VHH binders against Band 4.1-like protein 4 (epb41l4a). Designs and how they scored, part 1

No score or structure here was measured in a lab: all are predicted.

Target 1, 289 residues: Band 4.1-like protein 4 (epb41l4a), of Danio rerio (Zebrafish) (Brachydanio rerio) (o57457r11to299)
Amino acid sequence: FYCEVLLLDESKLILTTQQQGIKKSTRGSVVLDYVFSHVNLAETEYFGVRYCDRSHQTFWLDPSKTLAEHKDLIATGPPYTLYFGVKFYAEDPGKLKEEITRYQFFLQVKQDVLQGRLPCAFNISAQLAALAIQSELGDYDPYKHTAGYVSEYRFVPDQKEDLEDSIEQIHKTLLGQVPAEAENNYLAIAKTLEMYGVDLHPVFGEKQAEYFLGLTPVGVVVYKNKTQVGKYFWPRITKVYFKETQFELRVLGRDCNETSFFFDAASKTACKNLWKCCVEHHTFFRMPE
Below, numbering starts at 1 at the first letter of every chain, in headers, positions and changes, except where a header shows other numbers; antibody chains are not in Kabat numbers.
ipSAE, averaged over its two directions, is called F for ESMFold2-Fast, E for ESMFold2 and O for OpenDDE. V2 adds 0.75 times the mean of E and O to 0.25 times the DockQ between the complexes of E and O.
[cut] marks letters that were taken out.
Atom coordinates printed by the task and the answers are left out, and those that the model quotes come from them; centres of patches stay.

## First folded at step 4 (VHH; framework vhh_8pnl_2)

Design g1 (from a1 with T52Y S53E)
Fold by ESMFold2-Fast, scan of step 4:
Structure g1 (fold): chain B 289 residues (1-289), chain A 124 residues (1-124)
Amino acid sequence: as target 1 above (289 residues)
Amino acid sequence: QGQLVESGGGLVQPGGSLRLSCADAGFTFDDYAMAWYRQAPGKERELVARIYEGGSTNYADFVKGRFTISRDNAKSTLYLQMNSLKPEDTAMYYCAASEGTYETSGTEVYTDYWGQGTRVTVSA
């Protein structure tokens, strides 16, 4: 068994039968333990390892199941590619206990911005990128940071020169911020963005209308045409079901009566994944912080 | 849709053991959460044990430590190992299968398929 775990700092952790004894019969929890140990994480509850099937749909590695039971993963390799990441986003990552946990959140959120999962307006993108540069390079130094130094780094999906110029100007103002401080300031800004910590799942409503269900720290958010059209807080969600491709949320209204909302996923696999992610988010976020 | 077929019930003395089996006959077993329910004469049907697709289990307080639920996805079979049986365990035992059900209390209540039941009698 040859497994590559891509880490958030862009390094790889290689897990093999020869080095770690990893086999198809190995449980997901064993793989997760190797990753957590390698990254030096104690606050592991926020994190997981995901994989992509041939259709680019992502799934979280199940700690209780063997690698062989992850049929969509087994179909892609060998070698098998896994991705370490934040599974449950803390509403206020600045309150996480350990610096290493906050650093991993910083790396994850930076990747989210880069890959377009966390959209940012121009000015916010420039602030975030400048803080990331401050963390990486330290204080602006005109003798070390020559014209065009920002272009060596990527922060957004379609980075243009005007953004790079703005990043450089802001970087010049951040004198004295140490890496951990810049990273904490990055998270303080990012946590306020609408799509921060939102796990999006495409679904269809009545008459094949397209929606996305967003699983968030506070509840399920319903999006249509990039606009929020519904929001159901975790304490108000009483039941979650699926059957075949139909997904159902049961929500307690202000009148103390339950109302069911129905959505269709593209496939039974996608529907089961949505249901599993929803149940896991509800379990994680129903408790007070 | 398929049918669930229970077997393994019978007459046993107090303190004895029985192993119940439930075989599917035409649905995708590994896609379902599976459960054992029981119904004693004159009482309502109650959950005994549930095993989720991921292998997690939930037991009624009155069977914890005595009963073990397990599944074999390769054989499409659900099991209930019943040890230290008591007269109070006398009931008709039903196999049930459900898809993607979750209550915020942690209790799954939806059932897609029911078996016909297998009778367990605990007496001298």
Scores: ipSAE 0.059, ipTM 0.427, lowest interface PAE 4.8, mean pLDDT 87

Design g10 (from a1 with R50E)
Fold by ESMFold2-Fast, scan of step 4:
Structure g10 (fold): chain B 289 residues (1-289), chain A 124 residues (1-124)
Amino acid sequence: as target 1 above (289 residues)
Amino acid sequence: QGQLVESGGGLVQPGGSLRLSCADAGFTFDDYAMAWYRQAPGKERELVAEITSGGSTNYADFVKGRFTISRDNAKSTLYLQMNSLKPEDTAMYYCAASEGTYETSGTEVYTDYWGQGTRVTVSA
């Protein structure tokens, strides 16, 4: 068995039968333990390892299942590529106990902004990118940071010169912020963005209308045409069920009556994955603390 | 319709251990959430432990730290490892299977299939 785990700092952790004894019969929890040990992470509950099938659908490695039981992973063939990341986003990452945990969240959120999963307005993009530069390069230094130095870095999917100019001007104002402080300030801004920590799943409603269900730290959010049309807080969700491609969400209304909402996923595999992610989010975010 | 067959029950002394098994006979095991329920003499049937098709587990407060639910999809078998058994654990234990259900405010998972049960007696 040959497995490459891509880490959030863009390094790779290689796990093999020869070096670690990893086999098809090895449970996901063993792989996760190697990753957590390697990145020196103690607050592990927020994190997981994901993989993509041939349709580019993302699945989380199940700690309780063997690698062989992850049929979609095995179908991709060797080498087996896994991606380390944040699975459950802390509503306030500034309250995370250890600096290494906050650092991993910083790397994940920075990747989310870069890859367009966390959209942000021009001025917010510039502020976030300047904090990321402050964390990496330290204080602005006109002898080291010559004109155009920001162009060496990417922070958003469609980065243009006007954004780079704004980033440079903001970087000049951050004098004296140490890396951990800049990273904490980055997370303090990012946590307020609408798509922060949102796990999006495409679904169809009545008459094949297209929606996305967003699994979030606070509940399930229903999006249509990029607009929020429904929001159901975790404590109000009384049942999550699927059958074939049909997904059911049962919610307790303000009138104390239950209402069922039905959505269709594109396939049974996608529906099962949505259901699993929804159950896991409900379990995680309904726990005290 | 498929059926579930429980095994592994028996008489054990307090502090002992038992491992229950539940084998399916005719449905796609991988797609089902599975659960163990029990019914003590003179009491209602209650949820002991559940495991989703994805492997996430949930336990009743009275067994947390003592019982472990697990599944082997290759063998189409559900297990319940019972440690530190108490006289209060004496009951008929039932296997249940449901397709993609999770009750967030209730303790009972909707059940498509039930087993016949296996008896567990904890006594000196």
Scores: ipSAE 0.023, ipTM 0.403, lowest interface PAE 5.6, mean pLDDT 86

Design g11 (from a1 with D31E)
Fold by ESMFold2-Fast, scan of step 4:
Structure g11 (fold): chain B 289 residues (1-289), chain A 124 residues (1-124)
Amino acid sequence: as target 1 above (289 residues)
Amino acid sequence: QGQLVESGGGLVQPGGSLRLSCADAGFTFDEYAMAWYRQAPGKERELVARITSGGSTNYADFVKGRFTISRDNAKSTLYLQMNSLKPEDTAMYYCAASEGTYETSGTEVYTDYWGQGTRVTVSA
């Protein structure tokens, strides 16, 4: 067994049968333990390892199941590619106990912005990117950071010169912010954005209308196109069920009556994955009261 | 509708063997986790053995080393090989297929389909 775990700092952790004894019979928890140890994470509950199947559907490695039981992972063939990342986003990552945990959140959110999962308006994109530059390069120095230095870095999917100019101007104002401070300020802004910590799953409603269900720190949000059309807080969700491709949420209304909402996933595999992610989010985000 | 049909039960003497079968007649067998449960008169149903879609197995402590669960995805059939049977194994044995129910006020339920059961009696 040969697997490459892509880390949030863009390095790779290689896990093999020869070096770590990893086999198809190895449980996901063993793989996770190697990753957590390598990264020096103690606050591990927020994190996981994901993989993509051939249809680009993302799945989280199940700690309780063997690697062989992840048939969609096995189908990708050797080498097996895994992605370390934040599975459950803290509503306020600045309150996380350890600096290393906050640093990993910073790297994850920076990747979310870069890859378009966390869309930002121009001014917010410029501020976030300037804080990332401050963390990476330190204080602006005209002898080291000559015209065009921002162009060497990527922060958004379609980065243009006007954004880079704004980033440079903001970077010049951040004098004295140490890396941890800049990273905390990055997270303080990012946590307020609509799509922060949103795990999107495509579904169909009535008459095959396309929707996305967003699993978030506060509840399930229903999107049509890019517009929020429904929101169900975790404490109000009383049942999550799937059968074949049909997904059901049962929600307690203000009148204390339960209402069921039904959606269809594209496949049974996608539906089961949505259900599992939803149950895991509900469990995680109910714990703090 | 999904339907599970058990067979292979009967009367055996202590120390004997039986092989139970469960045939799927209405769903995608190879995508379900499958299990054998049993229920003796006046007792609750208890898990005997479980097999995942990938073939990973779990056994109740009271059957370890004596029972073997297996599946044949090509035949859409689940098996339970029962060896060294004891009078305490006397029960109705149920086949189960499981995926997705979760209730926030109570217990997670992972059983979608039940068979009607097959009777196993172990007596001298």
Scores: ipSAE 0.067, ipTM 0.517, lowest interface PAE 4.9, mean pLDDT 86

Design g12 (from a1 with T28E)
Fold by ESMFold2-Fast, scan of step 4:
Structure g12 (fold): chain B 289 residues (1-289), chain A 124 residues (1-124)
Amino acid sequence: as target 1 above (289 residues)
Amino acid sequence: QGQLVESGGGLVQPGGSLRLSCADAGFEFDDYAMAWYRQAPGKERELVARITSGGSTNYADFVKGRFTISRDNAKSTLYLQMNSLKPEDTAMYYCAASEGTYETSGTEVYTDYWGQGTRVTVSA
């Protein structure tokens, strides 16, 4: 077995049968333990390793199952590519106990902004990017940071010159912020954004209308055309069910009547993944620990 | 053609105890909600107890306080501990599995797989 784990700092961890004894019979928890040890992470409950099938559907590695039981992963063939990341986002990452945990959250959220999963307005984008530059380059220095230095870095999907100019202006005001401080300030801003920590799954409603179901710490949020059209808190969700491509949420209204909401996923595999992520989010966020 | 195999049934006197087991024969056990149903001769199957993939349990009123459902995901096995057995508990007991059901409250389950059953007889 040969796998490459892509880490959030863009480095790779290589796990093999020869070096770590990784086999098809090895449980996901063993792979996760190697990753957590490598990145020196103790607050591991927020994190996981994901993989992509041949249809570009993303799945989280199940710690309780063997690698052989991840049929979609095995079908991609060796070498296997895995991606380390935040699976469950803390509502307030500033309350995370260890600096290394906050650093990994910073790297994940920075990637979320870059890849468009966490949209933010122009001024917020500029502030976040300037904090990221401060964390990486330190204080603005006219000798070291010559005209156009921001262009070497990417922070948003469609980065333009006016944003880069704004980033440079803000970076000049951040004198004296050490990396950990800049990273904490980044997370303090990012946590307030609507899409922070939202696990989005594309689905279809009535008449093939496109929606996204967002899995969050508080419940399931339904989006249509980037607008929130429904929100179902975990305590009100009485049932989560899937059959083939159909996904069902059963919800208690304030009048104590149950209502079922139905969505269709693109495939049975996508539907099962949505269901599993939904169950895992509910389990994680209902636990007081 | 069911992939579930029940065991542990037998003849017991009123007030006795039995422990039923249901072993998975190769599906992904820990993804499934599991249940025990029973069927007396000439009657339809009725739900006895269920346990979700997350471990939440629900019991029929006629077994509450007497029966306990549990699962061992490492062994891919479902259990039903039956105490204070009554003649009315005499039935064929069936194991059932549903892949896509997760309930935080309520009693509904849809079944994907059935076992062949194990017989429980409570008589003097």
Scores: ipSAE 0.137, ipTM 0.530, lowest interface PAE 3.4, mean pLDDT 87

Design g13 (from a1 with S98D E99S)
Fold by ESMFold2-Fast, scan of step 4:
Structure g13 (fold): chain B 289 residues (1-289), chain A 124 residues (1-124)
Amino acid sequence: as target 1 above (289 residues)
Amino acid sequence: QGQLVESGGGLVQPGGSLRLSCADAGFTFDDYAMAWYRQAPGKERELVARITSGGSTNYADFVKGRFTISRDNAKSTLYLQMNSLKPEDTAMYYCAADSGTYETSGTEVYTDYWGQGTRVTVSA
């Protein structure tokens, strides 16, 4: 068995039968333990590894199942590719106990911005990127950071020169921020953005109208044409159910009446995955503080 | 229309034991929570025991400590070990593949597939 785990710092962790004893009979939890140990992570509950099937649908590795039981994963290799990442986004990552946990959140959120999953207005993008540069390079130094140095880095999907100029100007103002401080400031800004920690699932409503269901730290958000058309907090969600390709979400209103919302996923596999992700988010985020 | 086939039912005296088995021919066993339900004539079906795909178990209060549910994913087979059987355990026992639900007001389980059932009779 040969698998490559892509880490958030873009390095790879290679797990094999010869070196780690990884086999098809190995449970997902064993793979996760190797990853958590490698990155020195103790606050593991926020994290997982995911994989893509042949149709490009993403699934989280189930800690309780063997690798052989992940049939969609087995169909893609060998070799097998896994992606380490944040599965449940903390509402306030600044309150996470360990610096290494906050660092991994920083790397994940930075990737989210880069890949367009967390869209940002120009000024916010410039501020975030400058904080990322401060974390990576330290204080601005005209002897080391020659004109155009920002161009070697990528922070957004369509990065333009005007953004790079703004990043450089902001970087010059961040004197004295140590890496952990810059990373914490990055997360403090990013957590306020609408799409922070939103796990989007495409679904269809009445007459095949296209929607996205967003699984978030606070609840389920329904999007249509990039606009929020519904928001249901985890404590108000009384039922999450699926059958075949149909997904049902039941929500308790302030009037104590329940309303059911129905959506169709593109496939039975996509629907089961949406349901599983939704149940896991509900379980993780419903606990009283 | 079940893909599930139960076996192991029969007549047993009070205090006796039976082991029920359920084989899944549908190749979906690994992906489902599996359960045993029972139904006495004229009564509604009730959950006896459930096991998630990951192996977590849940039991009805009336069988807790006496029955044990287990699964063998390699064989696509579900088991119910029934000990200290009582006359009130007399029922038709059904294997089920369940869609799990989560509710803040309680847990409700919807069944996607049913077996035909196997009869358990506990009498002298």
Scores: ipSAE 0.013, ipTM 0.338, lowest interface PAE 7.7, mean pLDDT 85

Design g14 (from a1 with S98E)
Fold by ESMFold2-Fast, scan of step 4:
Structure g14 (fold): chain B 289 residues (1-289), chain A 124 residues (1-124)
Amino acid sequence: as target 1 above (289 residues)
Amino acid sequence: QGQLVESGGGLVQPGGSLRLSCADAGFTFDDYAMAWYRQAPGKERELVARITSGGSTNYADFVKGRFTISRDNAKSTLYLQMNSLKPEDTAMYYCAAEEGTYETSGTEVYTDYWGQGTRVTVSA
């Protein structure tokens, strides 16, 4: 068994039968324990490792199942690629207990911005990128940070020169912020963005209309054409159900009446995954912290 | 599209043993909770045993300690090991692929696919 776990700092953790005794019969929890130990992470409940099947559907490694039981993972390799990441986003990552936890959140959110999962306006993008540069390079120094130094870094999917100029200008104003402070300031801004911590799943409504269901720290959000058209808070969701490709949310109104909302996923596998992610989010965000 | 095929039923003496098998043909076996139900003449189908995708098991009180449910995901096969069989165990035994619904009060179960059944007769 040969497994590459891609970490949020862009390094790789290699797990093999020879070095760790990892086999097809090994449970997901064992793999997770190796990853958590390697990154020195104690607040593990927010994190997981995911994998992609051949159709680019993403799944979280199930701690209770063996690697062999992850049929979609087994079909992709060997070698097997896993991706370490934040599974449940804290509403306020600044309140996380350990600096290492906040650092991992910072790396995850930075990746979310880079890959377009967390869209932000030009001015917010520039501020976030400048804080990331401050964390990485420290204080602006004209002798070290020569013209064009920002171009060595990628912060957004379509990075333009005007954004890089703005990043440099903002970096010059951040004198004295130590890495942990810059990272905390990054998270303080990012947590306010609409798509922060939103796990998006494509679905169809009536008449094959395209929607996305967003699983969030506060509830399920329904998006159509990048616009929020519905929001259902976790305490109001009384039932999450699927059958075949049909997904059902049952929501309790203030009048004590239940309303069912139906969506279709593209496949049984996608629908099952949506249901599982939804159940896990509901469980996680209902629990007292 | 999924089809379940049961086998292993037959005639046994009281106190005997049987092993039932249920083979999956056409859906992702590991994705489902699997169950054995039985139906005696003139009675409704009743749950005998259930095993979740993660391997957790639940048994009806009348079979606890006598029956063992297990699954082999590599072979896409469900098993029911039946020991210390009684005349009251005589029934048609059905394999079921199930998925639950999540409720705030618990989990409800529905059956996606049924097999055709295998007959178990316990008689002197």
Scores: ipSAE 0.015, ipTM 0.354, lowest interface PAE 6.2, mean pLDDT 86

Design g15 (from a1 with S98V)
Fold by ESMFold2-Fast, scan of step 4:
Structure g15 (fold): chain B 289 residues (1-289), chain A 124 residues (1-124)
Amino acid sequence: as target 1 above (289 residues)
Amino acid sequence: QGQLVESGGGLVQPGGSLRLSCADAGFTFDDYAMAWYRQAPGKERELVARITSGGSTNYADFVKGRFTISRDNAKSTLYLQMNSLKPEDTAMYYCAAVEGTYETSGTEVYTDYWGQGTRVTVSA
């Protein structure tokens, strides 16, 4: 068995039968333990390892199941590619206990911005990118950071020269910020963005209308045409159920009446994945201890 | 298409222990939340313990600290370790598999597949 775990700092952790004894019969928890040990992570509950099937659907590695039981993963390799990442986003990552945990959150959120999962307005994008540059390169130095130095780095999907110019101007103002401080400031800004920590799942409502269900630290958010049309806090959600491609969310209203909302996923696999992610988020975020 | 088969029941004295097993003989065990229910003579069926596909557990108040639910997905087997058994634990114990059901109150109401049950009798 040959497995490559892509880490958030863009390095790879290679896990093999020869070196770690990893086999198809190995449980996900063993793989996770190797990853957590490698990155020196103690606050592990926020993190997981995911994989991508041939339909570009992502799934979290189940700690209780063997690698062989992840049939969509087995179908893609060898080699088998896994991605280390934040599974549950802390509402305030600045309150995380250990600096290494905050650093991993910084790397994850930076990747989210780069890959378009966390959309940012121009001015916010420039500020975040400048803080990331400050963390990576230190203080602006005209002898080291010659014209065009920002273009060596990617921070957003469609990075243009006007953004790079703005990043350089802001970087010049950040003199004296040490890496950990710049990273903490990055997270302080990013946590305020609407899509921070939102796990989006495409679904269909009545008359095949397209929606996204966003699983978040505070609850489930329903989006239609990029607009929030519903928000249900975890303590108010009384039931999540799926059968075939139909997903049911039952919510207790302020009037103490339960209302059921029904959505359809594109496939049975996608529906089961949505349900599993929803149950896991509810379990994680309703118990804040 | 699938079959749940319980085993491990029997007659035991108060304070004794039993380990129940539930084997999957033909369905995708690892995709299901699994539960143990029991039905005492003349009583309605009640939830004893539940375990999600990911391994999270939940117990009825009357068995907390005495019973432990666990699963082995490689063997497609569900277990219930019963310690400090009481006469009140006398019942038929049923294994259940649930597809995609989660109640946030911690109660399992819907069930897709049931086993035939295994009898537990606690008496002197």
Scores: ipSAE 0.014, ipTM 0.307, lowest interface PAE 7.7, mean pLDDT 85

Design g16 (from a1 with A33Y)
Fold by ESMFold2-Fast, scan of step 4:
Structure g16 (fold): chain B 289 residues (1-289), chain A 124 residues (1-124)
Amino acid sequence: as target 1 above (289 residues)
Amino acid sequence: QGQLVESGGGLVQPGGSLRLSCADAGFTFDDYYMAWYRQAPGKERELVARITSGGSTNYADFVKGRFTISRDNAKSTLYLQMNSLKPEDTAMYYCAASEGTYETSGTEVYTDYWGQGTRVTVSA
């Protein structure tokens, strides 16, 4: 068994039968333990590893199941590629106890912005990128950071020169911030953005109308054409059910009556994944911090 | 739910063996938790054994050491190997396929799809 875990700092952790004894019969929890030990992470409950099937659908490795039971993963390798990341986003990552946990959140959120999962207005993108540059390069130095130095880095999916110019101007104002301070300031801004920590799943409503269900720290948010059209708080969700491609949310209204909302996923596999992610979010975010 | 078909039931003497089979139409078998239930005349339906999609098993105390549940995902077939049969094992045996659901308490509840059953009679 040959497994590559891509870490948030862009390094790889190689896990093999020869070195770690990893086999198809090995449970996901064993793989996770190797990753957590390698990155020196104690606050592990926020994190997991993902894999992609051949249709580019993303799934979380189940700690309680064997690697062989992850059939979609087995179909893609060997080698098997896993992606370490934040599974449950803390509403206030600045209050996480350990610096290493906050650093991993910083790397994850930076990746979210880069890959377009966390959309930012121009001025927010520039501020975030300048803080990331401050963390990476330290204080602006005209002898080291010559014109165009920002273009060597990528922070958003379609990075243009006007954004790079703005980033440079902001970087010049950040003198004296050490890396951990810049990273904490990055998270303080990013946590306020609408799509921060939102796990999006594409679904269909009545007559094949397209929606996204967003799993969040506070509940399930329904989006249509990038606009929020519904929100169901975790304490009001009384049942989450799936059958084949149909996903059901049962929600208790203010009148104390239950209402069922139905959505269709593109496939049985996507529907089961949505259900599992929804159950896991409800369980996690019902717990005290 | 008319997609599950049980077979292999019959009449056998005490101490004998039978192997029950449950064939799915080939649809989604790999994704289901599978189970065998039984119902004797005048009694409610009771769980005999369960098996997860990955092969983890759970047995009722009254069949432990005598019955073995197994699945062949390639053949979309569930099995129950019944050894050392007793008159008390006489019942209709039902195959069930289950999907998970989540309730407010965080408890998973299983929705069962049923076959028509196969009769097992243990008598001299």
Scores: ipSAE 0.013, ipTM 0.241, lowest interface PAE 7.9, mean pLDDT 85

Design g17 (from a1 with T104V)
Fold by ESMFold2-Fast, scan of step 4:
Structure g17 (fold): chain B 289 residues (1-289), chain A 124 residues (1-124)
Amino acid sequence: as target 1 above (289 residues)
Amino acid sequence: QGQLVESGGGLVQPGGSLRLSCADAGFTFDDYAMAWYRQAPGKERELVARITSGGSTNYADFVKGRFTISRDNAKSTLYLQMNSLKPEDTAMYYCAASEGTYEVSGTEVYTDYWGQGTRVTVSA
């Protein structure tokens, strides 16, 4: 068994039968334990590893199941590729207990911005990128950071020179911020963005109209054309159900009437994944401290 | 289409015990909520016991303290341990699986798959 785990710092952790005893019969929890140990992470409950099937649908590795039971994963390898990441986003990552936990959140959120999962307005993008540069390079130094140094780094999908100029100007103002401070300030800004920590699932409504269901710490948010059109808090959701490709949310209104909302996923596999992520989010964010 | 296979039914005297088993023959057992229902001749099917994928259990009042539902995810098998059996427990016992139902307020369950049933007879 040959498994590559891509980490948030872009390094790889290679897990094999010869080195770690990993086999098809190995449970997901064992793989997760190796990853958590490698990145020196104690606050593990926020994190998991993802894999992609042949259709580019992503799934979380189930800690209670064997690798062999992850049929979609087994179909892709060998080698088997896993992606370490944040599974449940803390509403305030600045309150996380350990610096290493906040650092992993910083890396994840930075990737979210880069890959377009966390859209930001121009000025916010420039502020976030300057804090990331401060964390990576330290204080601005005209002898080391020659014209165009920001261009070597990528922070957004369509990075333009006007953004890079703004990043440089802001970086010059951040003198004296140590990496951990810059990372904490990055998270303090990012957590306020609408799409921060939103697990998006594409679905269809009436007449094949496209929507996204966003799973969040507070509930399910319905998006159409990047605009919020519905929000259902976990305490008001009385039932989550799927059958085949149909997904149902049953919600209790303030009038004490229950209303069912129906959506269609592209496949039974996508629908089951949406349902499982929805149940896991509700369970995680319902637990008392 | 009969992916659930029950076993362990039989004839037992009042006060006796039986252990029912339900084997999953081809779907992802771990993701399903599982239940035991029973149906006596001329009566409707009634819920006996339910267990979620995470192991939380619920029992009908008429079996509390006598029956125990459990699951072995590694073996894809559901069990019902029946103790202190009474003549009133005589019925066909059905294994049931529900995929995709998660209830925050917990009163309605849809059943996706049924087994063929196993007969339990409690008589002297």
Scores: ipSAE 0.054, ipTM 0.463, lowest interface PAE 4.5, mean pLDDT 86

